# VH-VL binders against NAD kinase (nadK), part 10

Target 1, 268 residues: NAD kinase (nadK), of Syntrophomonas wolfei subsp. wolfei (q0aze0)
Amino acid sequence: MKIILVNNRFKENTEKKAQEIAGQLSALNVEVIIDNGLDEPYAGTVDFIMVLGGDGTMLRAARRYGQRAIPVLGVNMGTVGFLSNIEINELAEYLPLILREEYSLEARMMLEVAVFQQQSLLTRVFCLNELLLRSNSPRMLSFALEISGQKLEPYRGDGLIVSTTTGSTAYSLSAGGPIADPQLDAFIVTPVASHIINKRPLVVSPEREISLHLLEEREAIIGIDGQIKMDFGAENRVLIKRAPHPLLMVNLKAKPFFTSIDRSLQRQ

## First folded at step 21 (VH-VL)

Design T2 (from R4 with heavy chain T58I)
Fold by ESMFold2, fold request of step 22:
Structure T2 (fold): chain C 268 residues (1-268), chain A 123 residues (1-123), chain B 107 residues (1-107)
Amino acid sequence: as target 1 above (268 residues)
Amino acid sequence: QVQLVESGGGVVQPGRSLRLSCTASGFTFRSYAMHWVRQAPGKGLEWVAIISYDGSNIYYAESVKGRFTISRDNSKNILFLQMDSLRLEDTAVYYCARTPKYTFGSGRYFDYWGQGTLVTFSS
Amino acid sequence: DIQMTQSPSSVSASVGDRVTITCRASKDINRWLAWYQQKPGKAPKLLIYAASSLESGVPSRFSGSGSGSDFTLTISSLQPEDFATYYCQQANSWPYTFGGGTKVEHK
């Protein structure tokens, strides 16, 4: 059995725990691949991904591996979030179940984001939480939103968030979007500081395609999961749709979403 | 055969700028974090900077922070060090260095080094 | 910054001698220590990583030991090609730092 162990090289406590876990796995003849964020995503065949850290480390793992249909387990190392399943001190208890593949999977929708210059594809990325279109200057943006070819009235403001239901508790929430059940598949489209009074958040079918472009030359950026940013200008268009594959999150321990909302939000 | 070849060193005046390059071959350059390490003539080694495989994580030694910029071009397998506001204390042989990947050695131990390029000053 | 202190700064030795070089960190660095060999006009070469693990292709006469703050590089039987300068490096905390070096030269 071959496992990727994901951590953050710059979080010292995750390095120490990763070493302990890798030692235990090696003693059980499990091959361990280390992904500490410094190296290219591992491309070889693996059976399981274990993420040591908070929601940010899980977001990186999702972007790197989420389209590969590999089970991904979030292991919390201190601060409770929305994307971990078990605590680090529980891992020894659950390790036999992991090795025997005795766990359930929860599918989490991901976004596929394609950025174009004119008709040429510039980049394609996947994300778990959200795409942010935002002004990169004190001037507001004027931009167009299209949903499956249906043109909405122009937006004016600081920007727009297109999130998954998993991302509903991230930046979308701070911008006034609803908390959504992460078991639903949907887009949540949330304006950021809109000067158009009647622009409300939209909940949109995952079967739709969402397109954004600027209506005036302005300095803007596209943000992905709050961790990647790209310049975005009047020559660009972004197309957003449901990614071909969901992130397969491992469920070893029941984690009640609704009764823990306030506690989880305080710990992000 | 892993090979790292530095270039761009030379004699400059203090306060000027210089760009060092490191051309990589014999391995998949875009998969690895890369470093610069320097050694003043007759002195010991000093770590300068690290850049992750995609350039998203970059860190500098305090002695060069704000003056040096590490970057990479993965399409051409080249690592760069842009050195601005050069000082006499920057006199050194500059090495590019690789760390392993997918193990705990990632980002820690320099398993391959270039032969170095000398930066020194006129007058 | 973690200070790395090597001793001795130089040693005169003969072929066949056992040579020991010590390296002390100013704080606990676990096992995150490497040893390098550098010959004149050449780049450093990794000998030992993680305090005691021998890099591939390095002769078995080289060994490393220690953990925490005190580390030792041992050459069990010095060979003519081992006359060089040796450096330790901590890889525990940014910025990575090196010891001042130990020059091993023939008597």
Scores: ipSAE 0.590, ipTM 0.822, lowest interface PAE 1.9, mean pLDDT 91
Fold by OpenDDE, fold request of step 22:
Structure T2 (fold): chain C 268 residues (1-268), chain A 123 residues (1-123), chain B 107 residues (1-107)
Amino acid sequence: as target 1 above (268 residues)
Amino acid sequence: QVQLVESGGGVVQPGRSLRLSCTASGFTFRSYAMHWVRQAPGKGLEWVAIISYDGSNIYYAESVKGRFTISRDNSKNILFLQMDSLRLEDTAVYYCARTPKYTFGSGRYFDYWGQGTLVTFSS
Amino acid sequence: DIQMTQSPSSVSASVGDRVTITCRASKDINRWLAWYQQKPGKAPKLLIYAASSLESGVPSRFSGSGSGSDFTLTISSLQPEDFATYYCQQANSWPYTFGGGTKVEHK
């Protein structure tokens, strides 16, 4: 068995635990690949991905490996989040099940985000939470939103979020988007400070495609899962689709989503 | 075999700029995080900067932050160090160094070094 | 920043001698310590990583030990090619820092 261990080396506690876990796995004749984000994603065949940390680490893992049909387990290490399945102190209990591949999988829709300059592809990424288009200045953006060839009225505002249902509890939520069941596949299009009062978010079929481009010569930023940033201008276009493959999240332990979100919101 | 070759060093005046290059061969350069480490004449080693495989993560020593820029061209297998606002205390042999990948040594330990390139100042 | 105190600064030894170099970190760095060898006019060479792991191709006479804040590099039987300067390096926290070095010279 070969496992990728995704960790955050910049958190000392996480790194220490990762080392301990790696040692345990090695003692069980499991080959361990460490991914701390500094190296190119491991291209070899693996059986399992274990993510040690919070939601941010999971998002990184999803972007790096989500296009591959590999089970991904989130192991929480003292953070509050929605993407981990078990706690670090529970790992020892579930390790035998992992090694025997006795677990269930939950498919989570991902986004395919393609950014173009004119007709040239600049970058293509898969992400679990959201794409953000926002102004890089105090001035509002003016941009065109197209959904499956349907051109909406020009949008003016600080920005726009296109999120998965998984991402509905992330930045989209802060921007006033709806909370969505992560078992549902859909796009959530959430306005960020629209010039239209009470501009409503859109829930869009995963079968549709979403296109964005600026209508003015302005500088903007594209954000992916709050971790990747890139400049976006009038010559750029972004195309958002459902990723060809979902992220396969491992369910070792039942985690009630709605109870969790309710508790989380009450703490805010 | 793994090879790193630094170039671009020389004699400069304070306040000037210099660009160092490190050409990599013998390994998949685009997969590895890379570092610059410098050594003042007759002194110890000082870590300067790190850049991840794709340039998305960069960190600098405080002594060079805001003045030096680490970058890379993976298509050409070249690591760069743009040094601006150079100071006398920047006098050193500058080494490019590779760190192992896919282990806990990733970004931590320098398993291969170049021969170094010397940066000095005119009096 | 983590300060690395290396001792001694120099040691005189003969071929065949056991040489011990110590490195102390100003804080707990777990096992994130490396040892390097540097000869005059040459780049450093990695000897030990993760406190006690021997780098590939390095002779077995080199060994590292320690954890937390105190570490030791040992050369069990000094060879003629081992006369050099040795550095410890912590890789626990940014910025990475090196010890002041230990010069192993002829007695």
Scores: ipSAE 0.760, ipTM 0.898, lowest interface PAE 0.5, mean pLDDT 94
Fold by OpenDDE, look of step 21:
Structure T2 (fold): chain C 268 residues (1-268), chain A 123 residues (1-123), chain B 107 residues (1-107)
Amino acid sequence: as target 1 above (268 residues)
Amino acid sequence: QVQLVESGGGVVQPGRSLRLSCTASGFTFRSYAMHWVRQAPGKGLEWVAIISYDGSNIYYAESVKGRFTISRDNSKNILFLQMDSLRLEDTAVYYCARTPKYTFGSGRYFDYWGQGTLVTFSS
Amino acid sequence: DIQMTQSPSSVSASVGDRVTITCRASKDINRWLAWYQQKPGKAPKLLIYAASSLESGVPSRFSGSGSGSDFTLTISSLQPEDFATYYCQQANSWPYTFGGGTKVEHK
């Protein structure tokens, strides 16, 4: 068995734990690759991905490896989040199951985000939570939203979020989007501070394509999962589709989503 | 063979800017995190900055934070250090250094160094 | 920041001698310590990483030991090419920091 441990080198507690776990796994004749975020994604074949840390680390891992259809386990390091399945102190208990591959998988839809300059592809990324278009100035954006060729009325506001159902409990939620069952595949299109007060979030079929572009020459940015940032201008287009492969999240411990979200909301 | 070649050093006035370059060859540059490390004449070594393989993660020493900018062009296999608001205490030989990947020493230990480029100040 | 105290600052030795250099960290750095050799006008060269792992191509007369806060570099039998300055470096916490160096000189 070959496992990737994903952590953040700049979070020393996760780095220390990663090394400890690597030692333990090696003692059990498991080959271990450590991905601490400094190097390019490991290109070799692996059987399992273990993410040590919070939601941010999981999001990074999803972007790096999600397209490879490898089981991904979130191991929480004491942070608040929605993407971890077990706690670090539970790892020893569940390790035998992992090694025997006795676990369930939950498929989570990801976004395929393509950013264009004119007709040229600038970048293509997969992400687990959301794509954000937002103003890079105090001024509102004017932008066009197109869904499967249907052109909606122009949007005016600070920006727009296109989120997965997984991402519904992330920035989309803060922007007034609905909480979605992660077992559903859907896009959630949530306006950010729309000029039209009654502009409602849209729940869109994963079979559709979403296109965004600016209607005015104005400074904007594209954000992906709150971690990737790039400039976005009038000559850019963004195309959002369902990723061809879902993230395969390992389910070792039952975590009732609705009970968890209810508790989390009460803490805020 | 792995090679790192620094350039761009020279004599500069305080308050001015200078841009250092490090050209990499003999390995897949885009795969590795890179560092700058400097050494004042007759003194020890001081870590300056790190940049991840894709530039998404960057950290600076406090002594250069806000003044120096580390960047890279993976298409050209070049590492950069833009040094603004230079001070006399920035006098040093500047080394670019590579760290191993996917290992115990990933981003930690400097397994290859350039020859260095000297930055000094005019009186 | 983690301060690395290296001792001695200099040592005079002869070919064949056993040379020991010590590095002390201001806090526990686990085994995240490297040793470098630097000759005049040259870049540092990695000798030891992870406190005791020998870098490829480095002679076996070099060895590292220690954990926590106290570390040691040992040259079992000093060779003519070993006269140089040696530095320790902690890789536990940002920013990475180096010791002050130890110059190994000819007696």
Scores: ipSAE 0.373, ipTM 0.776, lowest interface PAE 1.6, mean pLDDT 93

Design T2 (from R4 with heavy chain T58I)
Fold by ESMFold2, fold request of step 22:
Structure T2 (fold): chain C 268 residues (1-268), chain A 123 residues (1-123), chain B 107 residues (1-107)
Amino acid sequence: as target 1 above (268 residues)
Amino acid sequence: QVQLVESGGGVVQPGRSLRLSCTASGFTFRSYAMHWVRQAPGKGLEWVAIISYDGSNIYYAESVKGRFTISRDNSKNILFLQMDSLRLEDTAVYYCARTPKYTFGSGRYFDYWGQGTLVTFSS
Amino acid sequence: DIQMTQSPSSVSASVGDRVTITCRASKDINRWLAWYQQKPGKAPKLLIYAASSLESGVPSRFSGSGSGSDFTLTISSLQPEDFATYYCQQANSWPYTFGGGTKVEHK
């Protein structure tokens, strides 16, 4: 069995613990591939991904591996969020179940984001939480939103968030979007500081295509999962679709979403 | 055959700026984290900076933080070190270096080094 | 930052001698230590990683030992090409740090 062990190379305590875990796995004849973000994503076949850290580390793992249909387990290292399933001190207890593949999987929708300059595709990325369009200057943006070819009234404000249901508890929430059941597949479109009356958050079918472009020359940024930033101007547009594959999250320990909602939000 | 070739060193005046380049060949440059390491004349080695494969993660030694900027161009296989506000203490041979992939940060060692480029000052 | 102290700073030896160089870390660094050889005007060359693992192509007369905070590089029978300066490097944590070096010279 071959697994990828994902951690944050800049957190000394996390790396020492990851080394201990890798040793335990090796003693059980499990081949371990280390991904600390310094190197290109591992391209070879693997059976399982173990993420040691908080929601931010899981977001990185999802962007790197989420389209490969590999089970991904979140292991909390101190700060509980929405994407970890077990605590680090419980890992030894659950290792036998992992090795025997005795766990369930929960599918989480991801976004496919394509950014264009005029006619040319600049980049295509996947994300788990959200795309953020925002102003990169003191001035507001004027921008157009299209949903499956339907042109909405122009937006004016600081920006817009297009999130998954998983992302509903991230930046979308702070901008006034609803908390959504992560078992639903949907887009949540949340305006950021809109000056236009009746620009309320929208919940949109995952089968729709969402397009954004600026209506005026302004300095703007596209943000991905709060971790990747790209310049965005009047010559650009972005197309957002449901990604071809969901993230397959491992469930070893029940973590009821609705009864734990307040605890998870307090620990962000 | 892995090859790393530094350039851009020379004689400068204190307080000035200089940009070093490191051209990589013989491996898939865009897959690896890259480093700068320096060695003052007649002295030991000092690690300077690291940049991740895609440039998204960067760390500096405290001695150069705020003055040096590491960057990379993956389309041209070039690693850069922009050195601003140069001090006499920055006199050194500067090496670019590589570590193996898919290992812990703790397990990393510099398996390939460039030939080095000298930065020094006129008096 | 983890301080790396090498001793001796130099050693005078003849071809055929056993040479031993030590390296002490200011903190426990497990086995995450590397040794490098550097000849004048040249870049360092990796000899040993993870305290005791020989890099490919390195002669078996080189060996490394130790764990925790005390480490040793041994050259079992010095050859003419082994006159050089040797550095240890900890890879336990950022920033990576090097010892001050040990120069191995002709008697």
Scores: ipSAE 0.474, ipTM 0.757, lowest interface PAE 2.3, mean pLDDT 89
Fold by OpenDDE, fold request of step 22:
Structure T2 (fold): chain C 268 residues (1-268), chain A 123 residues (1-123), chain B 107 residues (1-107)
Amino acid sequence: as target 1 above (268 residues)
Amino acid sequence: QVQLVESGGGVVQPGRSLRLSCTASGFTFRSYAMHWVRQAPGKGLEWVAIISYDGSNIYYAESVKGRFTISRDNSKNILFLQMDSLRLEDTAVYYCARTPKYTFGSGRYFDYWGQGTLVTFSS
Amino acid sequence: DIQMTQSPSSVSASVGDRVTITCRASKDINRWLAWYQQKPGKAPKLLIYAASSLESGVPSRFSGSGSGSDFTLTISSLQPEDFATYYCQQANSWPYTFGGGTKVEHK
C-alpha cells in the first residue's frame, strides 16, 4: 500500500504529526509520500490519501489529487470544519480499517473551472468548494452570467460565487448562500454584495454549464477555494462545469452533516 | 547535472533596490521549492526565504520581511529575490538553494547550491 | 527562533584524526538537523540530513548522530579534502537557522 500524507509544512503541528504517522505507516510496510504543500503534486500511483489538518488542507488535496479517483480521508487536527471525517486521536483506531480498505466512499462533486483569454485556455482547475469572481477595486463589477446558453440580465455587484454543495458551507454561506446537502450534486450561484439587496442565490443542475465574463473594463479577480488567485479582466471568460470525476471522500465514521452545521451555526 | 547560477549582485547604496536572479538547469525547476540563503563576509549562513514550487507558499526570515520579495518564473527556470530598502547588514553572498521533494526531508535540506552572488555597499 | 549553538568554533587536526563537532538547539528539533561543509570561496555542500542520513556521494567517514537538541558530526578519519568549515542547520521550525560554524584547520 502507498499513501500520501497531505499536510502543511508551515503548520508545525501537522508537520510533526505527519512525520509520526509516516513512521508508523512505514513500520507497517506502507510506503508513504508526504505532500506538505511545497512541491508539485506527487505524480506516482497511490492507494490512499490522508489529509492532516483542516478544510483548507483538504481543499488543496482535492485540487491536487481529486481527479485521480483516490480515496481521500480528512483527519481533523483541532480545527472547525466540515471536510474531515475523523479526529487525529481516532486515527489509531481506524488505521486497521484503512489498511484493509474497509471503508465507504462518498462522492463529492467538484467544479471544473476553465479560464480563457479570448479563445485560448489559460488554466483549468478542479476544485471542491467554489469559484469566486470579485472586484479588485471599490467599484462594483458588471458581468454577464450565462447558464446553459441562457443569458441572464447583466449582474452588478462585488462579485459572484459558484460553489458545489460541499462548498455551500464555505464562502457561499458567508455570502448568504443556502446550506446544501453535500450528498446532492448541484451548483450554487451566490451573489456577493449585489446591487439588488438580498438577491437570491440560484441552485443549478450539475448538468448545466455556467459562464462568466465582465461587461466592462474593470479589474477583477478569480479566486478558487480561497487559495488560488488570478487576475481577471474584460478579455477573460470563465466556464464552470461539473468536474468529470468527483472527489472520493472516505467515510470511516458516520458524521451527521446537519447536526454539525446546526451546532456550528449556533456557535456563531 | 543540477546547476544553479546566481546573478544580479553588485555594489549598491543603502536604501536602494537590487534584484537577484538564479537560473536553474539540469532538473525540473517547476517541481521544487527553492530558497535563498545568504552569508555575510567571513560570517555564517542565514536563511532568507522559501518559495514553493508554484509560488503559492512563501516564507521570509524576519530580518528581510517587508523588504525582500522572493518569486519565480517557472517558464524560464528562474528564481528571483527582489531586495528593496537595502541595508548595510544585507551585505552578503546570496545563494540560491534547492530542497528535495516528497521525502521526509522535503523542503528541509539544501541539496544543491549555486555559487552565490555578492551584494555589497558603496562607502 | 531556534538558536543553534555549534562547538567548537575551530579545531586543529591532522590527517587521520577523528574530528567531532557538536550542535545544540535551543529547543527540541527532533531529528531535523543537517550538516554542511563549506570550503573557502565555495557554496556549502550537504553532508548529513535528518541528523544521521548520509547524503548521496558523501564519504562514509562522515556520520551524524543525535536527536532532540544535541547533535554530533563525526569525521572518523580526517582527509586532506576535509579541511573546511562545517555548519549545522535545523529544519524543524521556521525560520531555518544555522549554527555558527566550525572551522577544521591544519594542525
Scores: ipSAE 0.539, ipTM 0.839, lowest interface PAE 1.1, mean pLDDT 93
Fold by ESMFold2, look of step 21:
Structure T2 (fold): chain C 268 residues (1-268), chain A 123 residues (1-123), chain B 107 residues (1-107)
Amino acid sequence: as target 1 above (268 residues)
Amino acid sequence: QVQLVESGGGVVQPGRSLRLSCTASGFTFRSYAMHWVRQAPGKGLEWVAIISYDGSNIYYAESVKGRFTISRDNSKNILFLQMDSLRLEDTAVYYCARTPKYTFGSGRYFDYWGQGTLVTFSS
Amino acid sequence: DIQMTQSPSSVSASVGDRVTITCRASKDINRWLAWYQQKPGKAPKLLIYAASSLESGVPSRFSGSGSGSDFTLTISSLQPEDFATYYCQQANSWPYTFGGGTKVEHK
């Protein structure tokens, strides 16, 4: 059996725990691939992904591996989050179940994001939480939103968020979007500081295609999961679809989403 | 088969700029974090900077922070070091270096080095 | 910054001698220490990583030991090609730092 152990190299406590876990797995004849974020995503066949850290480390793992249909387990290292399943001090209890593949999977929708310059594809990325379009200057943006070819009235404001239901508790929530059950598939479209009063958050079928472009030349940014940043200008367009494959999150321990909302949101 | 070849060294004067290049071959350059390390004549080694495989994470030694910029072009397999506001203490042989990947050695040990390019500071 | 203190600064030795070089870190660096060999006009070459692991192709007469703050490189029987300068390097925390070097020279 081969697993990827994902951690943040620059967090000393996660590095020490990663060493301990890798040693335990090696003693059980499990091959371990280390992903600390410095290297290109591992391309070889892997049975399981273990993420040590908070939601940020899970977001990176999802972007790197989420389209590969590999079980991904979030292991919390002490910060409250929405994407971990077990705590690090519980890992020894659950490790036999992991090795015997005795767990369930929860599918989480991801976004497929394609950024164009004119008609040429510049990049395609996947994300778990959200795409953010925002101004990169003191000026407001004027931009167009199209949903499956249907042009909405122009937007004016600081920007727009297109999130998954998993991302509904992230930046979308702070901008006034609804909390969504992460077991639902949907886009949540949330304006950021809209100048136009009648622009409400939209909940959109995952079968739709969402397109964004600027109506005026402005300095703008596309943000992905709060971790990737790309310049965005009048020559650019972004197309957003449901990704071909959901993230397969491992469920070893019951996590009551609705009763834990307040505690999980404290980090927001 | 791993080869790293530095270029762009030379004689520079106070306050001038210089850009070093490191051309990589014999391995998949875009998969690895890369470093610059320097060695003043007759002196020991000093780490300068690291850049992650995609350029998203960058760290500098305090001695060069704000003056040097590390970057990479993965389409051409080239690592760069832009050196601005050069000083006498920047006189050194500059090496590009690689670390392994997918192990705890990633970002830690320089398993391959170029032959270096000399930057000499003229007073 | 973690200071790496390397001793001695030079060693005068003959072929066949056992050579021991020490390196002391100003803080605990776990096992995140490497040793490099450098010959005149050449780039450094990795010998030992993680304090005691031999890099591929390095002769077994080289060995590394230690953990925490005190580390040793040993050449069990010096060969003519081993006359060179040796450096230790900590890789525990930024910025990475090197020892001052030890020149192993022919007696």
Scores: ipSAE 0.630, ipTM 0.834, lowest interface PAE 1.5, mean pLDDT 90

